# VHH binders against WD repeat-containing protein 86 (WDR86): the designs that were tried, part 29

Target 1, 376 residues: WD repeat-containing protein 86 (WDR86), of Homo sapiens (Human) (q86ti4)
Amino acid sequence: MGGGGSALRVCADHRGGINWLSLSPDGQRLLTGSEDGTARLWSTADGQCCALLQGHESYVTFCQLEDEAAFTCSADCTIRRWDVLTGQCLQVYRGHTSIVNRILVANNQLFSSSYDRTARVWSVDKGQMSREFRGHRNCVLTLAYSAPWDLPSTPCAEEAAAGGLLVTGSTDGTAKVWQVASGCCHQTLRGHTGAVLCLVLDTPGHTAFTGSTDATIRAWDILSGEQLRVFREHRGSVICLELVNRLVYSGSADRTVKCWLADTGECVRTFTAHRRNVSALKYHAGTLFTGSGDACARAFDAQSGELRRVFRGHTFIINCIQVHGQVLYTASHDGALRLWDVRGLRGAPRPPPPMRSLSRLFSNKVGCAAAPLQPA
Key: E = the ipSAE of ESMFold2; O = the ipSAE of OpenDDE; V2 = 0.75 times the mean of E and O plus 0.25 times the DockQ between their complexes.

## First folded at step 14 (VHH; framework vhh_surovatamig_d1)

Design k4 (from x1 with V61R; at its last look DockQ between E and O 0.62; V2 from the best seeds 0.58)
Fold by ESMFold2, look of step 14:
Structure k4 (fold): chain B 376 residues (1-376), chain A 122 residues (1-122)
Amino acid sequence: as target 1 above (376 residues)
Amino acid sequence: EVQLVESGGGLVQPGGSLRLSCAASGFTFSDYWMSWVRQAPGKGLEWVATISQDGSETDYRDSVKGRFTISRDNAKKSLYLQMNSLRAEDTAVYYCAREPEYYFGWDNFDKRGQGTLVTVSS
């Protein structure tokens, strides 16, 4: 481990780096996916490993935890669904011909993106591919889904909204919008001069924000394909994004987080303290949490920008973070999952009550889970 | 395609020195930050040192500051780690690592070589 930890718990069962961390919607369980080719389920109550999910033949790239099922994808070109009660593999989704980089379970459908230049949607229960989304000229890195109930019901949008829209980002420098019901490409979002690394959708989900290796963020209307705005001040790849209350937060390889007005593109705050790339962001109850390649997580007051705490203990890159119930969870390429108490900091000013801060500074999605933040 | 080959490890007594090398191929070496990362027996990966594209910026973990020096030669596509005043706790397999292209968790460290073993023992 990293030694002198202030962590509540250190969970070191994995025999390789942890690539992603997913919290169940009810907050009772965690899922970690690892370079060791396994995933693990953990109890949030005591931090103990509840199940070992074995079956993948290469590293687990990403995961998503639901209340009754766990989903993993892998460099072995497969996706797997697991029973959270028994730990048994219930389904293997075969068809991709290269690394599966991302998955998303939404609207009782499984979406996937792959280095084979496709995205796919699968029937969760039947295990069969329902649609293939082909047209990207290179790897599909990230995806997000706009459910039918999140889209406007206008005559010109009705066919695009039927069955929902999938948005994909690619190393070919484009994002694409796909009609899920038909499999057809609805729009190609052109403008980036580098890979599209991260993607988040506004609620209702017809505005997309994309982050790129070209150091810009771009906002798009996914129905019309119009580029609405370009956010230029980062000096390195934009690795992760979060949208909160008409504010965009972005983490970058330039070692900063920036906060922007979504509607104008004005950068209103820059958060500095990181010695390496900022790989993970999470806004929670007035606090901005970050994970970094310098092996530290950090908490900032979102309103003032003041650094409130540094979470030291990991020995290598933090790939993913989550926050729930006053606990910060960090997953690292050092193979450890760490749990941190995020209230009662020594010597720090007492923060306002979390519920008031949450209601004033944060909006949360209702419905299907948003695309996850880019892992570091 | 992308290849990183570590060399220069071996057995050394406490207080001794070693110089590690990493030969890079299959990418434009000068475009990437480079790092040394190590793994002691039974332990997780641990960052050691990092160097910028042109070598103007370096950083080290606290336990090796003043003892280790990272350097690079972009013409030779090579990364180096000069290790002085070695201690038993420096015993590990040492890997070189390139700055990730896409910053996914699995992309942050792709073990392209076998690493080079450094053993510090009387």
Scores: ipSAE 0.627, ipTM 0.857, lowest interface PAE 1.7, mean pLDDT 86
Fold by OpenDDE, look of step 14:
Formats: C-alpha cells, sequence, structure tokens
Structure k4 (fold): chain B 376 residues (1-376), chain A 122 residues (1-122)
C-alpha cells in the first residue's frame, strides 16, 4: 500500500470550499475560486498567496487565469477581470441574470455560460457583451470554443465561422454549436437523454465530445451536427473529460475513469480505485491524475492503468486538479489547496519501439533482364 | 423547497455515544444519496459518511470507520448517524447533506441543513 505522500504545502487561506483551480499559461501562478466569494492568486514556486481578489457578492463558481489577467465568475451573476499583479478588479461583466457557471477566455474574447439559459461572449477590454446565445431550454453548464483557424476551410464554414464556433452543453440534454460572429445557432446536437455536464473539443476543433448524466459520452461533428459515436460503458454520470491526442479520458460518478479511443469509441482501459465519484482529471507525461469525492487524488500509469500513488490529506471532495512540472495541485471543497511532489511517477520511458530496419524492403532488385537485341 | 433539519447533537464525554437525525422534506428522499458532513471550529468542511438511495452502500471517512454508522429510513424521510466512541476530534457542527445532482464544485452538497452541534469534552 504505497505510503500516501505528504503534501509539500497546504494552503488553507480560503474561508470556504475551493470550487475551481486554474493554472497560468506559463505555469508560474495559480488561481483559486472559492465559496467564500473570493479568489486567490498563488505562486507555484513557493505556494504563497500573491493576491486576494475580493469583490464578488457570492461564491465564485469558476475561474480562468491568463498571463495578463485573471477572470472569475460567480453566483452573483457577474464575471470579473482582475489585475494579476495588484489584485484589483479591472472590469465587471454584467448581463447574466443567474449563476454564471463557467467562463472561457480565447481569442481576446470572454465566453460565459449561465443558469439563465444563455451563453454570452464579451469583449475582454471593453467589458461589453458582444453576443448573447439564446436557445437552450435550461441551464447552460459547459462551453468550448473552436477558433476560426482551427475550422476546416470549407466555403460555407468560412463565412459561418469567421468568429469561430462556440459549443455549449446544457441541462436540457443538448449541446449547441453557435456561430460567434452572428450569434446564431448553427447546430443543435441532440441525442443525450440527460444533462450535458462536460464538453471537450479535439484539435483542430472539428469534433466535440460531450459527457452526460445519461452515463454516455458522445462524439459530434460540430459543423454537420452529426453524432459520430456513442461511448456507453459508464454506469454513472460522466462528470469530466479530457482529450489527449486520440484518447478520451472520462471521469464518472460510477467511480471509474475510462480511456477511450476517440476514433472508434472503444474503451481501452478502466481506472479503478476511487471510492466515490471522479470529479477531476489531468493527464501529464504518461500519468493520469484524478480527483475524487473521496477526498483523494490519485496517480495512474496511463498506459498500464496501474495505480501508482494516492494523495491523501484533503477532507472533502477534490474539485479540481492541475499539474505543472513535478507538482500536482489539488483544490478541495475543504477550503484547501494542496501541493504534491509527483517526482518518480514517470514510468520508465518505454524504449523507442525498435526501428524496424526498413532495409529489407529495398532488396527486391527486380533484375530487368535486358532482352538481348537480336542482331538484324 | 428542499429542507433538511438536523437534530440530536449535544455535549458528550469522550467515549460516549450520540445519534444524530435528519428530517428531509421538499424532495423525493429515496432518489438521492445522502451524506453527513461536519465542520469543526476554525476548520473547513469535512465529509463524514455517505449512504446510497436504498441504503445498500455506505462509505465512511477513515477516522470514523468502525465508530460511526450511517443509516436511512426512506419511509420516514430520515437520515441517521449513530456515533459511538466519540473523541474530542469529533467535535463539530454536523450537517445532513443531499448529494448533488450535478457534480460541479460549487454544487457539491449545496443542500444541507442548519446543522447540529456535537461537543465531545471531558
Amino acid sequence: as target 1 above (376 residues)
Amino acid sequence: EVQLVESGGGLVQPGGSLRLSCAASGFTFSDYWMSWVRQAPGKGLEWVATISQDGSETDYRDSVKGRFTISRDNAKKSLYLQMNSLRAEDTAVYYCAREPEYYFGWDNFDKRGQGTLVTVSS
């Protein structure tokens, strides 16, 4: 029973549960959002709190850390942009009429989903709402964005996708594809019989993978709206998804993580050992990290499925995990951020598959027997 | 409206026993997993125990295993926590909590009662 490695550091400065954790693109900072209505910026170097972001009037539901700014959304129906150096609120985005569930910053745009049944896009700098995406019949939970340059250059797609495509998932059991430029619903992805809880797009962003309370994952062509595949082996809600190359990792309420071939829908591996729901996933350098409702994080060998380490210390559900370098970051509803050393978890680099010596193919010198020119 | 009302807390000596009760209303009790969570003074929320809809599955925090028993009566829409061999570290406000329908961080155990105080002291 491998000794649950002690946390390198415990950051317990929040006065409420931590709902989300975001890592800066450079990996030097972390942003946490909490039930206490605050967000905190942390240095990854030493785990010190660099800034307290105060201003929301209710709990912070989600957060996104960028290089130049931090973004938080809240049950107070607002989104806030913060200066990452000073911790000052730079902008408040107002317009949602219910809980803002998730935000995404891409292409200098801020996207948001809300329980008000809408998604919205905002100008980051101006703080103005550029588009409202209205059409879902219930709460919008998750969202993903495909940039225009990632979309196939089909003539029809070019005009429609000049601003990219927003994909949203809703409790109404549908996902919708929106043209960001026009605000129009391009496609409604119908098939789930439960709420769409999570969504990921492939690179270059042609295929959407949705996870649902109906215990299925579905793959969709976001342009045509066609359902490509259904992944049906989970026995509980699919809570989180991660796409790594051609593999889909799914965490479920059935206490398992499954790895699927994105192209075929075949389940190639099941990761077991969780005592409760899998709430978070992160693949990093051949290791799959999980967070669970059982208050433990785990490291699995992604290839073998073997449990390598259990990280014990939290006292409540781990809501989010991040990995940077040799450190695992776990955020829990117990109000703590924990840092863990993940050195030594790297499976021995598999020796490169033996270069099949291509030498043998060239030896078929078909001797063109030059037919002797019969002398005239 | 979802209502959860905890009762049964009090002062008890170390080694003593208490039985907590939770009365649920405003939802179909039998459709939900239920949990006990607690919050000690100056500490964050801590998960204690969980029980499935029909009571066939239970799970416990390691520190309370063998000492605490979670049970439910769906007919009475009630959740219980039998606490034996109580320790000072068990001192906390105990909350009855409904498992979330969605597993978003902020939605986790959002439906809980006012709590009942358990104080274990000599």
Scores: ipSAE 0.507, ipTM 0.814, lowest interface PAE 1.2, mean pLDDT 89
ESMFold2 (binder alone), look of step 14: mean pLDDT 83; pTM 0.843

## First folded at step 15 (VHH; framework vhh_surovatamig_d1)

Design m1 (from z4 with V61R; at its last look DockQ between E and O 0.31; V2 from the best seeds 0.00; counts 0 for: pae E 3.8 > 2)
Fold by OpenDDE, look of step 15:
Structure m1 (fold): chain B 376 residues (1-376), chain A 122 residues (1-122)
Amino acid sequence: as target 1 above (376 residues)
Amino acid sequence: EVQLVESGGGLVQPGGSLRLSCAASGFTFSDYWMSWVRQAPGKGLEWVATISEDGSETDYRDSVKGRFTISRDNAKKSLYLQMNSLRAEDTAVYYCAREPEYYFGWDNFDKRGQGTLVTVSS
């Protein structure tokens, strides 16, 4: 009877569902964005709300917490930068003409994707849009950034690499690779027959992995635009991806998580236990944490695939999960942030399989009985 | 085009009952999970109840459990919410919402109707 551990803390101060959760780089703070049009900063030490970020005119779709600033984007078509200490809005980024879906901060640049079919890059400090990436035929959902130093010093890549590469995924079924410096589309990654819902880049940013409503994951060379691999075992939309070393983890509408070898495309493990779609996943220290539409989070042994713990308490879909130290953070559309103790989930290191004593291998002296040469 | 049209809202006294209806068109209704969501004055959108494509599974917000019943008629492409023992805190605009096959938080409620107002007042 695996003791469904009670939440350490329930933070229910939001007046609407939480759409996203972002952990600070140092793990000391948490940022939530909500349907109530607000974001909240939380201390991870005690679960107290440190600041209410109020200013958006519609629901917050996504958020990113950095060391010095918090960023939120909204259905009000704006992005906001906030002071993490005071909770004051420092900057409003205006330019999108539809829902802003995702944001990413890198190298003092703010990247955004929108239902207006564009991605944009902004100067964080100046609040000005520096580039618009126009070319998708439908909504831009997801984005990832590859920094210039992550690109191989190939002579042709040097010119392209001065500002890095932005990779976007769209409901038009394509991903696009953009040169940030020029704003030009470098590559269009074609192959998916459904919307690209999620995207991750490898380190050093040479390969993109895209998940789609076509139930496939695809690996791409972002420079050449070549499709490298197709992962075809899911039976539902691929909703979330995480790349850990050489393994790709995928969560799907088929209620499973799969682990893949990034290099070969082989599915090495399937995690089954959810009753609804897998909406979020996070790998941490040998444990795979998952969130689901069934309002439960789960912890799996990443190596064996064994279910270790179920975290029950939410009343609606878990949209996002984070892990820091020995605490799991779950954000749900029920309006609550929950903190869970994840101590003891590390299975006792299975004793190394007994070293089969090499001694028994030598005993099978197959006596080649030399058949006596019958004398002619 | 996906269309969802809510009806059945109105003024009711505390302890009263209402039945909301939603007419769906423009998609295969029987293939989708459906939800009711609501927005109270000055509050954000909140989830109320969900029903599976065949009606075999239902889920409710804790505050409405035992009082509200979600149901569907796939032949009529209709979603229903029976609301009993209504309280002042149930006052809201109620929306019928189609759940997508994939869940992205806020994306779950992008396809909703114009809503119907429920006012619970003595």
Scores: ipSAE 0.220, ipTM 0.677, lowest interface PAE 2.1, mean pLDDT 88
Fold by ESMFold2, look of step 15:
Structure m1 (fold): chain B 376 residues (1-376), chain A 122 residues (1-122)
Amino acid sequence: as target 1 above (376 residues)
Amino acid sequence: EVQLVESGGGLVQPGGSLRLSCAASGFTFSDYWMSWVRQAPGKGLEWVATISEDGSETDYRDSVKGRFTISRDNAKKSLYLQMNSLRAEDTAVYYCAREPEYYFGWDNFDKRGQGTLVTVSS
């Protein structure tokens, strides 16, 4: 039975830390990938484990869940596709020669990044590598993709638009923009003095935002390669980003989240309460959810910055969070997935309760009534 | 190659004391926050204590606060945990762990040794 309490369910079947969780687009299933070398599928309706995905020979580093298929990548240098109903491994994607760090499934294409200094694109259904993106001088950590129909039609951009653009971030301190159809590097985004840890795209503006161990966020035009802005107020690595409308949210090793105007670079809010790095963030319906190395998740009113709730129960680092409907999902290196009821956190802040103490100065409200009472 | 080697575990009676050590090599020890993490039989990993790179900040899980003390010696590249007033629920394998550089899920504790077993038995 669904209660209105704090933790709805604790799912503790993994025998190692959970490195990532992914929610299906329809919200019916959840996928976790673990240091125990397995992934697990869970029903969001009751929190029951529906399948054990066994086959990787090392840590599952990342995962992505689609409606009919699950995708995992691993330190065993492979990516796997799994049937969500049976749990059977349908395809193994071989070719990387080191840890596969991230994957992204879009438009029947599978993109991957690896410590072998490459990114790759694969045909999902055929299992074959289509292109290798080689040129980074160190590990490729993060990816984003801009589809061909999201790119401008110009004579200068026609070849770049044919297969879309892949953007990669690396420990070599650069991001790179690749033409997917040709495999050629279109731009190298230089400026960071540390590893590029996180990356989000503003697709309509053709802008990449990168976060780095150099404590900065940078905005780039992915077509021209021009550095547009530098966001310099964090005091530690920028480890996660989320773009919401014209706002950038960043989580940092300095134990804060910051909110920035994307167009100007102005920091408009700092969220404090964390005792460790902020490893995950999600914006949902006016609420900012965070996951931290202090083993707590938190909910803030995004507009005011007010801390609304602390989700206690995990015993170790929260690596990943997701929000769907009225449920917060947290995954931790304690090996547990936790589900939390967040029904009371939807949107606008509530007024504080009235105080019973008297003010020595009298205060009153003067309001404009919507309409006067209708006299006869 | 980063290596962390824990030692000092053993069998102790409730109310007793034990001092754990961790020898670090393969990285600049003084640049990193360090933690102790434990795993009780049949349970997941549990954070115990953390210390800043220069030792000026420490933090503890509530159940050990006042009983355990984390410390470090940067000249000897060593991390310590002094455990007093031990209880049966403190029985676990204890690991030392370095703050991750890149903060990925799998990279959050990118190196740890086999740990050292602490058994608190009545």
Scores: ipSAE 0.330, ipTM 0.693, lowest interface PAE 3.8, mean pLDDT 85
ESMFold2 (binder alone), look of step 15: mean pLDDT 83; pTM 0.840

Design m2 (from x1 with G105A; at its last look DockQ between E and O 0.84; V2 from the best seeds 0.00; counts 0 for: pae E 2.9 > 2)
Fold by ESMFold2, look of step 15:
Structure m2 (fold): chain B 376 residues (1-376), chain A 122 residues (1-122)
Amino acid sequence: as target 1 above (376 residues)
Amino acid sequence: EVQLVESGGGLVQPGGSLRLSCAASGFTFSDYWMSWVRQAPGKGLEWVATISQDGSETDYVDSVKGRFTISRDNAKKSLYLQMNSLRAEDTAVYYCAREPEYYFAWDNFDKRGQGTLVTVSS
């Protein structure tokens, strides 16, 4: 082990590009959704396809895997729920009138966003739409949910927070905060001058971070609607975001990833190496993994910014990545799911100290290695 | 609205050359990075080459470096691929593609034409 220990598997069963992959919460299964109109379930233990989920009449645009059920959405304007063990379609959610591009399952609720300019919430078990969230002037691209128990419980906010809040991002240049119980728009988050492409919530979820084609990231209080910070160093669209404690990682069409202090807005590190857009990010155990339009995934040491590994093999854009245990999973528009061994990226065995003295190999003063990433 | 029309494909012997063209309309061509993408029979999509808005940056998949040259003419709203020293493994349908506006995976390839077939065979 030491720099060369990747165990590559190639899962090429799909007959079209893979648009998304989702890992089950227990880590035992993966779900892929494809341009071929199908989804597939895979075992993380051996990389074998366990089920073929047929029924969609167009591209599967996005998917989410739970322990007992799989969820897919499609350009056929529907969402489907599938039994993980049998592969049987258990429910079809109808109502959207255009492409369904994102879904989120939480607390027996299914949320969806669509090019029909709406978001919706559905009862998972009953299959019926509970609320329609209408008010965006163009496509709803992304969404996030904040449960009622994650929100402040002050008396003036109690009814507004009942049932939780849905946050949506749109090509109309706004994000909106919706009261799930009533369907009413609670706040409109104005400031972006381009489409809102990506959105993450903090823990607990009362601060939203939005990334946009205007090359900025913005932080918002979702209850008050106040813009808290603007992050302005990217030179192209902000495509993906990941929040890790008090650090924000952003991937951009400017071919970089940046790391920011969430509290101050200070850019503390820039990761370079990509030859095209950075389309996917995942932080795992001190390593930053990226997926790119240049068909390569990469691993960086998050603290130093050092490029540790390039994962070559895909022939087209990597649309989505996941990390579980010691395996990196990459899904590409080339139609393949690839598995990579990532053991030892940081943990190559160190040689023992010399027999005569440990002082020649023992650590020197470095400072607080556990401290947040700081700018140089 | 967006329209991309590829042309210039055909049958060619190994070692031969072809020049592919792509006519663009319905958008401001000079604002976008452009790419060539190919699909061999029975295979998935493969990125071939990419060119920046002003043509100052280009990049190629390793298998075509030194043999293929991507270029653009922003005044004519056209993208080109000069393919030299063709090999049998270059046989594919070639598509020109525009940089995605929204960066959604499923929409990455919908901004393309019908493609042009290149067959390299003796």
Scores: ipSAE 0.469, ipTM 0.779, lowest interface PAE 2.9, mean pLDDT 85
Fold by OpenDDE, look of step 15:
Structure m2 (fold): chain B 376 residues (1-376), chain A 122 residues (1-122)
Amino acid sequence: as target 1 above (376 residues)
Amino acid sequence: EVQLVESGGGLVQPGGSLRLSCAASGFTFSDYWMSWVRQAPGKGLEWVATISQDGSETDYVDSVKGRFTISRDNAKKSLYLQMNSLRAEDTAVYYCAREPEYYFAWDNFDKRGQGTLVTVSS
């Protein structure tokens, strides 16, 4: 009877479903974006709401919390920057003509993707759009950024590397690689037969992994545009990805999470226990945490694949999860943020398999009995 | 345009029964998982039941297991929820919802009707 641990805290102040949860870099604060058109800042110490971020005219689709500022994007076609201390809106970024889906802040630049088929980059401070990335034939869903220093110093890459590379995924079935400095499409990654739903880059940022409604994950060289690998074992849409070292974790509509060797494409483990889609996943300290449409979060031993704990309490899909220290944070479309204690999930370190004493391997002196050369 | 129209709600006494219906249009009904969700007064959305494309798979929230039955008629593009042994706690607006093909947080159950009110009261 796995003790379904009660939540440490339930934060139910939102009046609509929570669409996204972002943890501050220092782990001291959380930012939630909601269907109610607001975002909220929370203290991780006590689960108290520190600030209500009001200003969007439609639901908040995504959010990102930085040290000094919070960022939200919305179906109202805008992005907003907020002061994390006062909760005041500092900047509104206007330019998109449809729902803004994702945002990413890097190097004092704000990147955004939208249903208007564009991605954009903005100056964080000035609030001005610096580049528009136009070329996708349908909605831009996901994005990732590779900084210039993360690119291999190939002579041809140096010119292309000024400003870094933006990688976008779209419902048009493609991913695109953009030169941020020029705004030009560097590569179009073609191969998926469905929408590209999720995207992660490796470190140093030369390989992209894309997940799609075609139930595949694909690895790409973002400079050459070459498809490196196809991961084909899922039976549903690949909804979320996480890259941890040389392992790719994928959550799918097929109700499973899979672990893959990034280099070979081999599936090394399948995690089964969810009754509905896997909507979120997070690896932390040897444990894989998952969120699902079944309103439960789960903790798995990442190495063995064993289910360690089920977190019950939400009444609707868990859209996002974060982990910091010994606390799991779950955000749900039921409008609640829940905090969970994840202490004790570390299985006792299996004693290192007994070092099979290498001593016995040496004794098989296969006496090559030299067959006596019979004298001719 | 995707349209979902719920019906069958009403006032019922505890222990009573209701059958909710949902008429779907504007999409290939048989290609989608369908769900019922509900919202009680002052509470957030709660998932109630889901059914696969062909009806071979069903799932329920624990609180309604054994009492509620989800079904579908693909020829009629209709979804149903038979609710038996109704309790006060079942009082809510019930929504028919199309399961998304893929799950983005904000796209989750974005295709639902206006809902039908079920009130369980003595």
Scores: ipSAE 0.318, ipTM 0.726, lowest interface PAE 2.4, mean pLDDT 88
ESMFold2 (binder alone), look of step 15: mean pLDDT 83; pTM 0.837

